VHH binders against Phosphatase IMPL1, chloroplastic (IMPL1). Designs and how they scored, part 12

Target 1, 311 residues: Phosphatase IMPL1, chloroplastic (IMPL1), of Arabidopsis thaliana (Mouse-ear cress) (q94f00)
Amino acid sequence: VLSEVSDQTRYPRIGAKTTGTISPAHLLEVVELAAKTGAEVVMEAVNKPRNITYKGLSDLVTDTDKASEAAILEVVKKNFSDHLILGEEGGIIGDSSSDYLWCIDPLDGTTNFAHGYPSFAVSVGVLYRGNPAAASVVEFVGGPMCWNTRTFSATAGGGALCNGQKIHVSKTDAVERALLITGFGYEHDDAWSTNMELFKEFTDVSRGVRRLGAAAVDMCHVALGIAESYWEYRLKPWDMAAGVLIVEEAGGAVTRMDGGKFSVFDRSVLVSNGVLHPKLLERIAPATENLKSKGIDFSLWFKPEDYHTEL

## First folded at step 24 (VHH)

Design y02 (from r02 with R99K H102R)
Fold by OpenDDE, fold request of step 25:
Structure y02 (fold): chain B 311 residues (1-311), chain A 115 residues (1-115)
Amino acid sequence: as target 1 above (311 residues)
Amino acid sequence: QLQLVESGGGLVQAGGSMRLSCAASGNIYSYEMGWHRQAPGKQRELVAKITGGDTRYDDSVKGRFTISRDNTKNTVYLQMNSLKVEDTAVYYCAATTYKGWRDYWGQGTQVTVSS
């Protein structure tokens, strides 16, 4: 049945076809270690008192974010001193001549973290010539007085794991039975308004649409099969690099929101269990095209200057 | 602590042009950079911002103002063309973390547009 055709046959793969001179296993080892190391920093901060003042809360978030990134960077640099790094807090570090680009979000879901609301994550991905090669996301689950973590990881062509066990996207083939996820940025622009409309429409026709607040986590939930899809505008490479690989390796589909081939440098992303992807695009793609027609920029962004890509 | 210093303000005639510069004490790549302005007796308002290479403008300045950045110089610019009297304000440079939890501000530079 055509509906059971693997996403691999319908949409271009985004994962790296090769990892160059470094083995996939070695990349995976380092991304897992890096994410774990960052997560340990975050874990030490999760039970700290939340200051009632905005400044206090901001300080907690910023300090934790920076400390986590620093810890991750040390791991990456120790293993691969010549690799390029794109971190949310630290910016671009290293030589753009490297084929390897690390995309790091040391604390995804800062609002959730700030309020002690589950979930948030540490997200580490590494690209080979612009394509995700290995990824690890450490999700913080539970809540106050019961914080725990689960770890997602993947290599291109190697499958996706959660806590060392193979995971797969759901087989849900009807939107009416699907739990969907979306996110919103801080800026209320045309993309925000468009996504709000999509949120409304899909809320009407699905089991529900969640706004959970952490892109990497949301994608991992799709990979885990507990949600059927996630989409969002204006995410940055460090928000998406790990999660999209994990979804793809779990058997899901990854595209731009217009249905085109996805790059981590794109300004839109749609991930799903694959089966529902065409149905979701029936609504999401026209909405995205409408934004383009209004002159909204969907060109690649946050790609390091002179970084070589084979996209 | 990121420090921002604005320059380039002053007196200009209506219809004229002016370029503001904001020099940061450190790397600006990790920040959304923006220009705000505050006219006498009015609230501070966003004029323009740049996230990566993505620019956004207040409707009142669209087509007239251009925000740009040079990461190698840790500087953000505001090119102001076709200036109007109503553009008179103190202009402030701002840097905001991508997560929006922290912002840094310059001291401001006075822009006066005469009729």
Scores: ipSAE 0.624, ipTM 0.838, lowest interface PAE 0.9, mean pLDDT 94
Fold by OpenDDE, fold request of step 25:
Structure y02 (fold): chain B 311 residues (1-311), chain A 115 residues (1-115)
Amino acid sequence: as target 1 above (311 residues)
Amino acid sequence: QLQLVESGGGLVQAGGSMRLSCAASGNIYSYEMGWHRQAPGKQRELVAKITGGDTRYDDSVKGRFTISRDNTKNTVYLQMNSLKVEDTAVYYCAATTYKGWRDYWGQGTQVTVSS
């Protein structure tokens, strides 16, 4: 099965056109190793007893997040000591003069993890001048007594893989036959409310909308072709950097919710199998207009200061 | 564990200004930072928060208070202008991870606004 490239005629590609002085293969090797290393930490924690207290659960999640990120950072720093790192837990590490920015979510889907509910993931992406160059997502699947993992990976222009096999988005061309995915942040703001309305609308017109709880996993499911689309507001760069590349390299489309060119520093994302993308955007457009009319900020955020980008 | 220490509180006349500081023991980039306050006999309430560069304020302080951060100093600030008697409270600095699983609190600093 061959992966397809997204339709560049409709939507600009987000993947890096070049990886600079470092080969795509080498970047891929390191992102895979980094994600794997983080996943090993998570695997050790996944079967630990869950404390009945909130504090106990919080500690488990936080400790696992930190340990996973530390393990990932060690791999990245060992291979690329001069690269910039943007981690969810550790923040910005390194020199902003680097063309390479690593975006790391050491544990995506912490609520799922805390409850032993599938799925959650380790997500590692690397940008070249702001554009995703390589990505790896290790998804934890199964559940208690049967935990396992599958690994997604991609390089810009190199296609997308799952467990070393080429993957591609679905060919579903009707929304009514599509399984869609969305997520909700913790902030109950206008974007949250808007997304709830979209959730309702798309639940009505599609085969269903899943709320799964892990952005990187959700995107990978689109790339795998078992879902047709995923969208969410107010994700951070580390939430999206890996997943969006994997979707694009699987032949899908990636945009902002308004259909504009996507950057990992945007405050909205829509990914799909490509075929459905225009139809989805059409349905989303009124909601976007409403948000804009309310003065909701759509500017870039969490972009490291002085980090050079060619967006 | 992240330690937060508030400073800058005290007595101020109505209409006056005060700047609170919250010094963190570590990197604050990984946290949503906020200021809360608790007046006598009232529940603790959010005053202002900053996520990255995005700021949010309670309606009661909009236009008067400004939250800011200096990541190089691991410090969060609350500039309070046009203070009112009803702003009298213990002000607390808080740091919360983006996923909301961990929160840290300062010991609080008393702000008293006299008429």
Scores: ipSAE 0.597, ipTM 0.829, lowest interface PAE 1.0, mean pLDDT 94
Fold by OpenDDE, last read:
Structure y02 (fold): chain B 311 residues (1-311), chain A 115 residues (1-115)
Amino acid sequence: as target 1 above (311 residues)
Amino acid sequence: QLQLVESGGGLVQAGGSMRLSCAASGNIYSYEMGWHRQAPGKQRELVAKITGGDTRYDDSVKGRFTISRDNTKNTVYLQMNSLKVEDTAVYYCAATTYKGWRDYWGQGTQVTVSS
């Protein structure tokens, strides 16, 4: 685990330096409550029979997503009626003049959820002027007949917790000893293809690469120290906002795939235990250059219009 | 549950312009919106899509077509300029959830480009 000083020296911190007029503790309380509330909805659905038809599964996923998000939104709105919300299902809600933006994924890992395969999560993060301020991820673990949850949470500068206990990234300093995680989006574009090549490469040189299916969970696993890195292209802000803060607060590093300063509005993310980050970036660099040469857009996306950011 | 209704199609001369509209019955924030087309005897193909504000186009229409969305109106548009005879097709509006679990399609609108 890199020291805070070391992390700052190597990679810019992404966490909010301030939370404005609202205390970090209050933000944390609300994100935790929001995530928990959403998770309760998901828990009610997790044991429902799975329809073998795609339509049936789709319906289950969609209904659960919507219900979870609605529950989360109620919590957020009750506490902060004037905050801006970016939800996967509901889109942008509220006034863009707010410095606070809630990024909500009510059900991360929908494929896993649909099949009853662990893990998936409820992910709630809040940004202050574009920088993660507080985060909570409720991971569903176990599987059929033994579902359980664990809760990750963090505030900028406050450390990362799992079930109320401090967590830290691993100290693994060799790629060949590292367990890595990646994800693939729905779109089979150049980024997807590139990531497949990276998957192959890293599978060859590491202990293995997991494709687990839930970005927030994957990041939390890095924060927990049971994996050394996670990367993915084309994630949305609601997929990343909570997880990246949790990783950083656990002592990890967060960047774009090209090593640049990360924003939740970026189209790529690399998180690691910090120690491996330079080595990972070095290996990723050719792929990144290739993507850039093809004109792949690395600009910010899904940033709400008129939302003020200090990125 | 999301209904999509295309409009704006018709007959246009080569080199002309046409704007298609797709009105959704509900919020489109949570959807990737796209335009597809199917020419006679050909498979349906993606023409353009918009994910958030990010746009992508088939190579055949790059520089000529522009997809845009108005979330306040729950409408997606396809501005088609410099139309070619080969652009003749039924154009379909599509909405896909970001996770790809659901697809919604319009009934399509005929676009005919005459020489």
Scores: ipSAE 0.627, ipTM 0.839, lowest interface PAE 1.0, mean pLDDT 94
Fold by OpenDDE, look of step 24:
Structure y02 (fold): chain B 311 residues (1-311), chain A 115 residues (1-115)
Amino acid sequence: as target 1 above (311 residues)
Amino acid sequence: QLQLVESGGGLVQAGGSMRLSCAASGNIYSYEMGWHRQAPGKQRELVAKITGGDTRYDDSVKGRFTISRDNTKNTVYLQMNSLKVEDTAVYYCAATTYKGWRDYWGQGTQVTVSS
């Protein structure tokens, strides 16, 4: 295992170099407001009874998701009526000629939400020409009878914040001392199997691998320094746009799982504290390449048609 | 409250082709779209699904069937080539939220492949 010193310049930056005609501060203000507004909707629903039929629970989850997204959209549209929006529930809304694309997950970690299990989050990111410019994630913490929230935010080049305080990734430089996080989709295919093997391998060599169930939360935990890495296949832009910026601005590294330059439209993501990134890639990259060799599609996906990007 | 309406089914000879369409009452971008089928006396089974542009097929139809979508028309298609008698079934269109908490189904369309 090659031990290399982490350098933020080692991997290409994914954050936007510019925010165009809109100031970073204004974008941050709106993205925070949007995420907060969505989170308020979720908070109202979080204490609703779960001892209902399966359909009832499904309805609760779906309705909460939709209501949260609607609230977020209202904030975004009120401030930026001409921006493009990519929402999990609402799809693509707006003019594709816009340089700005909002990526919205109104409720990340729906299974956790459904069970009242922490954590889940509202995730809002805005891209400028395909690169994350500002982000906010409102994490729900605690549990029944003690629900609370923690708010993460970042602007490209502006650092990462948690509840208004600057945060940084950990300095852990050994995998055997690291707490790692991963996620799994619902498709039990080759990618799933590959990740299961990675899960097993890293569980063996690290302090542990968590499967927490909310990508945005997982990335924020890396940014907060309480975990050293997170990786997952087949996440959508709305799952990743906010979290990856927050990690990068916290001093971490973001790549594809093959070590390549990351785009929010990629089908794989690896985030880490930077120091461990090369060591993690020693295992993760070959496994990912193997999937490619089997013909698994790793092309960009969920990129709106005609949306201009400088990737 | 997404409504799905299948069309394009009917009678076709073995070796023939058929194209099914599923028209949705609303935006299909927010859904994983799929085709299922149920043959007489059998359980409903997944035939094909499309997530964004990513397609997956049951092994029995790989190379013969193609699922596609047109988001501008809120329609999903199933092109069926080299049809076999065993492909005879009621075909159903399905839309599932990406988180998998809600699904919608069409009424189904009968596909009959004769020898």
Scores: ipSAE 0.462, ipTM 0.777, lowest interface PAE 1.3, mean pLDDT 93

